# Ledger of designs, part 112: VHH binders against o26223

Target 1, 191 residues: o26223
Amino acid sequence: MKLLWTSQHIKVTVHIDGKVSKMDVLEAIKTRRSIRKYQDREVPEELIDKILDAAMCGPSAVDERPWHFIVVRNREMLEKIPEVHPYGAMVKDAPVAIIVCCDSSLEKIPGFWVQDCSIASQNILLAAHSLGLGAVWTGVYPLEDRVEGIRRLFSIPEHVIPFSVIPLGYPAENPGTRDLFDPDRIHLEKW

## First folded at step 6 (VHH)

Design u56 (framework vhh_7aqx_2)
Fold by ESMFold2-Fast, scan of step 6:
Structure u56 (fold): chain B 191 residues (1-191), chain A 125 residues (1-125)
Amino acid sequence: as target 1 above (191 residues)
Amino acid sequence: QVQLQESGGGLVQAGGSLRLSCTTSGLTFSTYAFSWFRQAPGEEREFVGAISYSGGDTDYADSVKGRFTISRDNAKNTFYLQMNSLKTEDTAVYYCAAQGRSQTWELSPREYDYWGQGTQVTVSS
């Protein structure tokens, strides 16, 4: 089986309660919210492929690109995630989850894989939102209990570090938009 | 100064029709998506329908799908809600709304910057 990922420059598409509309990148960033309630609907494989293509397009320290991804659709496996991630209860109700991992053998600069995998995780959230899906980043690294729990559950090798678990699906909630711009956090020329 | 104003509300018998209009000023009409909301006594404002800035896309609440149609006229800076097969449960104050920050619509009334004053629609049995 060969997976074909096609990267293309397109306008962002947002799905609102079963309806789709288009938005630009800035609007997508500003309107994305953590979604923890999902419709009882499967996510097409083609959308997951687009999300993973976007995840791999992030910048990476010295171009190390240490990320690997596990796509989980198996209901039995999704139902076991809350047992090793206490605050990941919503994962069992999602139609699919992506586990973002670091292959430490690909790391060229110690420690920068955390930033690399953070960028990949954020790109997953934005890409999902742009395609009409909802998602939430549930933290794994650096919590040792969660790292080892996820590693054992998904047979992840010792040289690979699970970083985040991101459940996603068609949203069954709309928390609305926030204005978070704070000019007091911007300093001109000096602190 | 942005202003939205509804017209066309009134009393109608169940099974009848009404057309609401929302005239706008102070905004570049062709670049905005527009929405209709309604509020019954004792209830929160709920989404009714929306139309994209291009007019190529529309959305409706499940309770009004197939009965209500939203449309726009860029030359008149006006958008409309055609309400057919009206039911007593459609009785509410109807508000037109525009989001100031994007060319898309939202289902939450809290995301809208510009509102009309509302127009009463009363459907009698």
Scores: ipSAE 0.000, ipTM 0.094, lowest interface PAE 20.0, mean pLDDT 83
Fold by OpenDDE, second read of step 7:
Structure u56 (fold): chain B 191 residues (1-191), chain A 125 residues (1-125)
Amino acid sequence: as target 1 above (191 residues)
Amino acid sequence: QVQLQESGGGLVQAGGSLRLSCTTSGLTFSTYAFSWFRQAPGEEREFVGAISYSGGDTDYADSVKGRFTISRDNAKNTFYLQMNSLKTEDTAVYYCAAQGRSQTWELSPREYDYWGQGTQVTVSS
């Protein structure tokens, strides 16, 4: 899969059956999948920067932007993450992971940081996908054992809450696309 | 910020040679495939040649095959276009381009992430 990125908006060029197609942001959203297998290939720093830029473009409650990001490339640290995150086994195989955190001191309204960091995390996934990378959201918050595990591992201050660990790399799998549309979840005017 | 800068262009007589350089900054050079494009006045930008991220593969447009050679120097973050046996029809603005999201290059200019500003090559009869 070859993806194309333009600086103006998220576009993806995908090679499907020898054909190159471009997809807009909506198609990117629809075609994004969790990727848990990665090539033995480094991710360029400039792609990480683009991903982080995208992560910071999401809205936040009263524009509080409480997010922080830890970029992890150290192999030893990547290999330790599964020890405190049992569902993060794939992290050890990724060339890089982004840990999304909330600085609680930046909160203007309590509790909305979860939404803020979720948006940031999703933007990371979409950006990665648009750049030809695969990623997966491994939830940390609100599970206390994972939160504290990641906190200890990365010496994260008490006022900062690790929210998600997102390994990413060039995909070594293609899980295909899914149609997740469910009209039964849509209510018009009333429940 | 990623920057690509072409150099080495100029005026040359037919049958002559030029060597273009594209110096890059702000990107992980070893992970990118690089290409050269050219655009003559009133024409569309066309693929000239490319080199893979590993440097193990190259490809060229039929019009330049056997005359042009692309190489890269990872230590210098620079790749090159050696142009031999130049023809008047080789006159164009030459652009270097980079793409770092796939293992291979693309023939379409739209598929590249970064571009140089271009350097003029003029081949006189």
Scores: ipSAE 0.029, ipTM 0.410, lowest interface PAE 4.8, mean pLDDT 89

Design u57 (framework vhh_7aqx_2)
Fold by ESMFold2-Fast, scan of step 6:
Structure u57 (fold): chain B 191 residues (1-191), chain A 125 residues (1-125)
Amino acid sequence: as target 1 above (191 residues)
Amino acid sequence: QVQLQESGGGLVQAGGSLRLSCTTSGLTFSTYAFSWFRQAPGEEREFVGAISYSGGDTDYADSVKGRFTISRDNAKNTFYLQMNSLKTEDTAVYYCAAEYKPESWHISSRGYEYWGQGTQVTVSS
């Protein structure tokens, strides 16, 4: 049985007849978990487009928006990522991965591209979760060996810096809930 | 004044089990991700396993998958490495490590802020 998808709803599925739900922003933030196990199920282009639209909606220092994205669906290429990223073993098992990059020629204020690309990466994770998908942020920058490895593998030009690799797919795991609120990290009026 | 202290190392026969503990002080335990590394004489430090600050995500080196289990006890500010079916090649100094990470980041993708001094594990044939 095929699952119906609408732009108005998300489906979270670890089985064929997944649940249809709407997630508010706080719920999405609080319930998103890193997902490293994926169903053998293709992610529609429509959902990837929605995720990338959300990624580009983040705030950016002086509105520089230096992010570029590589969408990788080719199985051979996904299987090569763990060779250049030692903590990216799960990427080869994902149906798709997004590589978040910075085009340094678009940078208007030095150093803030790292924050810009972090925001884009987090938006990818939240959007994926809201759409019933699971994803995980695997770090590339500032680790020189990973930056160079990813650059070579995907023919990324020297003025573009690969920042993160985010595999995503329909979740094949369901991590437990978390309670991360720590009042000891909140200081009123002064440190 | 952050400190990590390993315990539970020692001599064990091949096929045996050991449980390593890492007790922490000076940090808010629930907000940290934790990892174990090991180093055999003449070799580089090798990743063994990691657990996210939520406890929901774990990673292991291929050489220890199915044999080792990492866990955490937030009430005791302690995390563990349960080592089963030990092999002579598991002989090494084992180090615990801690890092503060947002949940969205891969827990072992960057350098660790705090390290223990190491505990020796020796597996005899």
Scores: ipSAE 0.000, ipTM 0.108, lowest interface PAE 18.6, mean pLDDT 82
Fold by OpenDDE, second read of step 7:
Structure u57 (fold): chain B 191 residues (1-191), chain A 125 residues (1-125)
Amino acid sequence: as target 1 above (191 residues)
Amino acid sequence: QVQLQESGGGLVQAGGSLRLSCTTSGLTFSTYAFSWFRQAPGEEREFVGAISYSGGDTDYADSVKGRFTISRDNAKNTFYLQMNSLKTEDTAVYYCAAEYKPESWHISSRGYEYWGQGTQVTVSS
């Protein structure tokens, strides 16, 4: 039975007017795009708080919750991030960025922190999108030059590992919708 | 050092076809989204199309939609622009571009970290 997935083009209504339209979780997941252009508009602290709350709601290995978050609004610091992060050029144009970090001292089982911080990072992206913001995940870990660059820039302790930099803002672009569903990636019962 | 090199450009008659290739080196090919841009004389560089890291997502400018197709070959570290039903207005220097972002790309020339040198495509009437 070929499940004809009718690609329902979910029209992402970018509510320009800051009204937090309630987006359901599936809509958020399906319509989320990386946003690299931002309006010259500040992001309210309330929205950042909601995003951070969402970031901390993900599962972690044995509930270790190893994540920390640096919220960066300082323009000078935002402008310096691209100097140590080659793929972070858009950060300088964002009103705010969240740096997701791992405190290695909180690890109960080694190595799972990457998954933990990935989940946190993804939750940030989804939450931002659901709130009418645009964001992009710029990877820091596991690239040593980026890790150390961010570490030095923000005076991050050695036992804390910067994982991702996520600039956020009101979107100034609309990349459009994508259909990423691939039935060939689904296997029933066996490969 | 990361390098992108276009090939396959040239002179073609209107209605004809051409296939451009962009060969990459110095990057992990499977982790990059790739795009094609073009620039005609006196005009701004414009987005032609893009393909995601997985190859499962493509997008095209309206002006080339249905005529152009982008594909990638991870084994060869190369991605392609198949150009069919070419028009005189398709005449431009075509550039390939790469961005480290497994799940996304963008239509702006801004944000792509790596660019090819370009290849001339001329479509004659």
Scores: ipSAE 0.000, ipTM 0.225, lowest interface PAE 13.3, mean pLDDT 88

Design u58 (framework vhh_7aqx_2)
Fold by ESMFold2-Fast, scan of step 6:
Structure u58 (fold): chain B 191 residues (1-191), chain A 125 residues (1-125)
Amino acid sequence: as target 1 above (191 residues)
Amino acid sequence: QVQLQESGGGLVQAGGSLRLSCTTSGLTFSTYAFSWFRQAPGEEREFVGAISYSGGDTDYADSVKGRFTISRDNAKNTFYLQMNSLKTEDTAVYYCAAESHGQSWYLRDDDYNYWGQGTQVTVSS
């Protein structure tokens, strides 16, 4: 996709305690969609920094915060990801991808790093959406072939476990919102 | 008052062609970017194509690339969607939209400021 827009206008939607936000939290959660088609347009480093800041704000077991992130912009490297991740074909078309990793040396409670890294991954998706970007979570852990494939591609040490690969960019598709509320999944007082 | 009005919709057989027009009034046409969206029965509204302020850049949904072409005519305050090789899956109400703020966001249709009323396109087998 090649899109170049010239504009003098500023899009401002919400002010919260002197800070500007383009959407509130509930809107972001309810309208976030997986985006697999991206414009041929660079994502500024400043937006990636904001997304990673949000990722690190998630809760973690005993505050262990075991996450590390690899930011991949190199086209040759992005094109190799589908070779080790069969459902990651869209990654090669993204301008950037974030690999969420667990540094096991930071682990304080065995096994909870999976939940910690899931939370970080979801925060990346929500932050990207709030900033006008599209993203999709592609699973790596616990699929052994994908874990080892990604580890080898990015020279990841043995004590670090790649958890997810999240391509992101300016969206080139516009899926509508979904109504997913299902009251049959809510049980009052007992099953 | 800003107005956008679609025309050119109707019935066409699969494999045929149709040209939609969106005529605008009440805005400085040359300073706006324009887009087409569509909504099929029971589906969400989806992006179809966009054209920049200068007309030098266009963008399309994957499903219509190579078949649809968006263009603009500043002298007529009108922009177009040329639809070729129509498929039954293209059946939808088509809406034109104008973007008055910064960058076009293709994530949601609510990012656009002005909308037409919609025009029905029906593609028969």
Scores: ipSAE 0.000, ipTM 0.080, lowest interface PAE 22.3, mean pLDDT 82
Fold by OpenDDE, second read of step 7:
Structure u58 (fold): chain B 191 residues (1-191), chain A 125 residues (1-125)
Amino acid sequence: as target 1 above (191 residues)
Amino acid sequence: QVQLQESGGGLVQAGGSLRLSCTTSGLTFSTYAFSWFRQAPGEEREFVGAISYSGGDTDYADSVKGRFTISRDNAKNTFYLQMNSLKTEDTAVYYCAAESHGQSWYLRDDDYNYWGQGTQVTVSS
């Protein structure tokens, strides 16, 4: 039984008796939630590196790997993101954010970069969760005002498209688990 | 590369004291919680104690409670296991471990991010 403590004083309890396996991929997927409240605690650089490594492990169309990542820790910049991203209010409270971008010059075929960057973004969320961090996907593309806002704020070149802003931190909330399985969305052999 | 290295192990008589150190490198020390484990020959690795990232909380196995104390020095990237009133049954290889999870959950040994190589502690009668 995992007890989520939101207090700054996290007691580390090692449960020796339970043969419960480490969080596997299915557990990570099923238990992941958007986290928008964060502890006043820094995220280690080595965890960010692991997250970014995971972000780059996803497939891409014809292996084009069009993604770039901006890691933002500067408080001033984090505080400015909500000014151009109305639904990114939580970013100002996060110790770090990752901006996922597409370099359009790396596209081998047009249009698939959205899928590629989505996969990268999702991998960031799953990796963060598996590492005990909370994160949320705040969409930038395809909303032009957000795209241009983030572009200007971070001086992103025209051929590079900001796709998502993902704040990360140690969770200060526990939204619980959801059952999102819907058998009505499953069709066998035909619609 | 992240490294954890134990030191301070050795031979000690029952009733004696020993202080183990775990020196870390390559990680943001202040963001990690740290633990000590031990493994005796033919036995499973067991939890000894832990200290929170802030140092405000500690936890110990019942077998060592009142005798062992864990502390940390952020300036030195080192945490310690003070072992007092040692017993022959405390003989084991002692391992230090680090975890950076943001959630307080019951952690198993495989939930820790990094491990030291271990240091032998032998308590003679």
Scores: ipSAE 0.038, ipTM 0.527, lowest interface PAE 3.9, mean pLDDT 88

Design u59 (framework vhh_7aqx_2)
Fold by OpenDDE, second read of step 7:
Structure u59 (fold): chain B 191 residues (1-191), chain A 125 residues (1-125)
Amino acid sequence: as target 1 above (191 residues)
Amino acid sequence: QVQLQESGGGLVQAGGSLRLSCTTSGLTFSTYAFSWFRQAPGEEREFVGAISYSGGDTDYADSVKGRFTISRDNAKNTFYLQMNSLKTEDTAVYYCAADTKTDSWYIAERSYDYWGQGTQVTVSS
């Protein structure tokens, strides 16, 4: 497929400081989709770094920031993940996956780590999307078999809880956008 | 830190040729698509051309099509703009840019990941 990059088709925004906004935050949120098919194309480390930076920018309970991230590029390991995660079949086809974990020893208030790691995971998805990558959140916690499977596979310490596996890659599918707005879910002042 | 640096600019007579280079550092070169832009005084920055990450596809602005050619050398982390049959209206600051977005991003408004500082090209009559 020949790319159409003519000035007639592309508007470019240039920032003075060379910093680039990939897309509007609302656009990122609204247009993000789960991507489960990936191109045979490497994801540069620079993008992973940006994604992880974004992952760590979310709020956490009393700023406990309990998250850890395992970046997996090893093909053998990627191929093993579906063996312990039945809904992670696409991971074997991804060039990279991020495993979001909680270090329970970093918790200041019990139980909020789920929210913290969820925020981190969502930030990974949004960042990936804004960077032109596709990703999907494959839930690990709270399913015991998945938690223990991932734990064993990656030799994760007992006090660290694997929370999600997020494969990433350049998209090989375009599921389109959805309008998920539901006014019936909005209550004004009272239920 | 990622850096893009243009070189090869200068003064050339109309009908002449010039080859610009953009040398990159700090990025995985093979994963990026690259583009050239130019900005004349008092004008908006405009697209000149682009080359895909694989090098298999190129595209050019109509104003330069048939005269300009973009190529890349992965081994040197450098991509080029060969400019032939230069015209006075080609006078501008030329910028190189890098991007990792998917092909679908190239058909809409977008921002490139990285930019060079620009190199002056002046074509005299």
Scores: ipSAE 0.046, ipTM 0.555, lowest interface PAE 3.3, mean pLDDT 88
Fold by ESMFold2-Fast, scan of step 6:
Structure u59 (fold): chain B 191 residues (1-191), chain A 125 residues (1-125)
Amino acid sequence: as target 1 above (191 residues)
Amino acid sequence: QVQLQESGGGLVQAGGSLRLSCTTSGLTFSTYAFSWFRQAPGEEREFVGAISYSGGDTDYADSVKGRFTISRDNAKNTFYLQMNSLKTEDTAVYYCAADTKTDSWYIAERSYDYWGQGTQVTVSS
């Protein structure tokens, strides 16, 4: 039995019924897969807090950290996302989604917020995987129709840009591993 | 629009061979993993074999191991199932499928599973 702390410093009792495995960083990176099918099971707020903490730990250009996050658990709102994001059909079946946004008022140098929000999005995927969850990054920016659709749906102000929608939950699929290493893409000393 | 089209099915005697082809269009072939499935009358679709994105990994159902071989030709946007030592139990409609479980954050198509229409393989005793 272990006690865990949330971002509000509330103690949560965890019952360990089975075998608990730890995943090192390289294992997490190599075994993370996009997960689009989720169990009908709630994700504890504590895990979302840990994921968002990890998201904010990424490097950013000139330490601008322009990211903001919207956490969506409302079923009706999740069901409306596919109406404005045609490739986000899986979001309606997820217990929760995170919308990664850029607050342009926090931007210190033009254009690097895209890299900043990409790093935050990847950290969400890795953190979710390390905690036994599955997630998928669905692209919003730079597709203007998706940006405006998400903005209207979630009342996002004009100086804030929705970047990605990441549904997550306990995985209901296991796609296995990929063989992606290609040594022909590695050049020594010269092209 | 994504399309998968099977060819090469037909009637063959037990112990014979057939080669099935699946020609694809509307997708970036080299970034997809591919699979073959089959469905006999009155049964559910069952997995037959798969080939990874790189072509370095293949997997087969126990019932076909050592007899069937899956391969891919990225230049032709086509993948194959070579079926040897055919048995009457191999009689089925064979379907090709593209595994859309890529880690792409940009999805051009809404569907996560692309399937061909199927091709009939009949093995007579």
Scores: ipSAE 0.006, ipTM 0.289, lowest interface PAE 9.7, mean pLDDT 83

Design u6 (framework vhh_7aqx_2)
Fold by ESMFold2-Fast, scan of step 6:
Parts: C-alpha cells; structure tokens; sequence
Structure u6 (fold): chain B 191 residues (1-191), chain A 125 residues (1-125)
C-alpha cells in the first residue's frame, strides 16, 4: 500500500503585494510554524481583510458559521492581554491580534462551534503564513479564567464566547521546519 | 424547499447490477458533496460511498470497494451509485445524503444537511 505523502502535484499561485509567489496548499500547511517574535512593523489593513476572508471560508457544522472576530491594534489593549492570559506574553509585542469568538445565538447544533472556531483559527494561521506573516494560536476556551478575563477586557457580551487570541505580524524568528509524518498513526483497512 | 429523492432500487439476483440515482432540487448542486448510506433491518446506518463537490475525491466502505462506484452529473442535478457484483449482504435500504462543501464531514450522518427517504435494495441468492 502507498504511504507516500507529497505536495508536488498541487500548485497554487498567490498574489502578495502585487507580486506572484508559488506555495501549494500542502507546502503552506507543512511549513507553517507558531511565530511569537514580530518585527516593529505595521500589518496593512488589506492583509487583515484577506486573512479574515479566509477565516470565514472554513467548513462549519450545519453551516452555522458562528464566528465573530475582534481585531485589536491598540497597544494599550494588547499590553493588557498577558494580565488575563498567562501564555500570551508575546501578544504585547505584536502589531495586531485577532480574537476569534463564537456567537452562541448563531449556533444550530450544540457543541460544534468549538470545531467551527478551531477551523477559523487554523485558517487565520495558514492565511497569515501564505501572506508572509507569522502568527500563533493562544488558547482561551475552555479555560474559564481566560474566557472571563478576555470577555471583561474586550467587553464581550455573555452570549459570545472568546475562543482564541491570535497575535500576528511580520516574523522576527525562523524556527525552521519539522517533519511530523508518523506512519504508525495510519491504519490500513482496520484499526 | 430542498428535496433528495432516491430511485433505481428493487429486486436483483446475486452477481447482478443496479444503478441508484439521487435527484436533488432546491440546492446549488455544484457546491455540495454527496454520500450514500445503507441500513439493514436491526442494524445501524452505515456509510457506503462519498463524492466531493468537485468530483475529484471519492471514498468507499471496504465492503463495497471495487464493486460500487459513486458519480455525479451536475447538469442533471443527480448523483449515482453503480452497484456491481451484488451480494446478499448488500440487501438494505439505501439513503442519499447531501452536505455543503464548506460544512462537510464525511462518514458522519449527523453533519449532513439533507437526506433522502430511502430506497429498498433486495439481493436474492
């Protein structure tokens, strides 16, 4: 049986700053890394718009699409995130952060909003990477202290649940690549 | 209103062939992925086969792989299950199901947007 995984047959041409680059989808997925150090350089609003467009294109259970997004550029607000999120220290140094939220009033089937918001979060990470930016997913839900801390800090109403905080910017680090393929996790025909 | 309607079921002898059709209305056919499921009396509903919204990906249950083929015809808003080399174990009610390509989780009957009413397939020895 074939266990060879490769992106060589899939090519995607993308436009970045009016310039063309080649990064196929599988390459983007395999080379994306969590970036926690950012250049002191603003991210254009147009790139944030492209990232959020991509975030909303993910699959969603029963097409409920419960996501809402808060874009935070205010330095004072970014500096307060580490006070309510112990592992969010890098957020204060990012030029911008996106908070992924679930509006529970849009939920059509209980519980699947977690998968929906996870998909939106991953699309933000991949879109950022494809546009030459770095980002990291810092977890909020299901840790209740973080959920309530972020809710209070950004005046998020009770029917909306903050899911993740994703700082992003031009990367100031290159952690390299990882080969995570593990054939022991693949079972043919039966467990 | 969205509707999925199966046809082509019936009685067939072992070793024979049947082609099931699922005709859809009220949805934008080209943006949907489609699946076939079956349920024998006293058993849970099981996955049979799936085709992606683009038609570029298909998936089959091990028990039917090599014998059944799923296909779609976007011009007719219809998708099919070609069943060859039928066995008595293939006797079941067959259901078609549709899922928006942006919301699709293959192999799960809880995530499907729309279901047909079912069509009986009976394979005699």
Amino acid sequence: as target 1 above (191 residues)
Amino acid sequence: QVQLQESGGGLVQAGGSLRLSCTTSGLTFSTYAFSWFRQAPGEEREFVGAISYSGGETDYADSVKGRFTISRDNAKNTFYLQMNSLKTEDTAVYYCAAQDHTTSWYLSDRGYDYWGQGTQVTVSS
Scores: ipSAE 0.000, ipTM 0.099, lowest interface PAE 17.3, mean pLDDT 83
Fold by OpenDDE, second read of step 7:
Structure u6 (fold): chain B 191 residues (1-191), chain A 125 residues (1-125)
Amino acid sequence: as target 1 above (191 residues)
Amino acid sequence: QVQLQESGGGLVQAGGSLRLSCTTSGLTFSTYAFSWFRQAPGEEREFVGAISYSGGETDYADSVKGRFTISRDNAKNTFYLQMNSLKTEDTAVYYCAAQDHTTSWYLSDRGYDYWGQGTQVTVSS
């Protein structure tokens, strides 16, 4: 069963005054794209706060909430990230990046932190999109070279694991919408 | 009261040029991104192009890229759509729209803060 989806452009409003996004959840999910080009425009702190709030609203294993977030606005630091993250070239062009980390000392059950931080990361992307920003998930974990690179760069303690780097900004590209629905990936009752 | 008013529309031959203006009042011009949309008969309103609040960024629909240019004059509270190499398929009612600078101007015609009444552009063969 394939759902009919018509790609529509959706208005995304940045609500600095604390207003609720006009974009509904399904629209946000369906229309979100990785954005790697950003306007020469600062992202208000209020938006980052909203994004981080969203990041912390996801579920976690036994409510362990192991996530930490490093908000990076320093231009020098942003420019250094690509040096340790080969696929993070766009970070240097972003006005801000969020580094999602796991504090392993907060884990109650080993291993679920990856899911926890993934949820947090995805929430960042969705929140950003709903607020009129563009973002991209650049994976750090589980690649050791990237993990250690980011760790060293930001002096992250050993018990804290950098998981993802997410540059954010007002989008300077519009990659359009995609239909990623695949009915072949849906199994009813059994495989 | 906020008002947007288009002007400059009319009949033009294919290959010709036309410049539309959108004059605004009642808003802080410098804080808005502006867009042009068009709607042909029987068609949905479609994005033509946009300009950021600062004027530093522009975007255009693929169908008009290279032919149309958007600019703004903050001193006049007016932004423009320069249309060159016009085609018959460019025939439509053209609308100007305004979005708060905090709104993504790359996206759809939905929820724009303010709209003009539209101006007819007819391109004859």
Scores: ipSAE 0.006, ipTM 0.286, lowest interface PAE 10.6, mean pLDDT 87

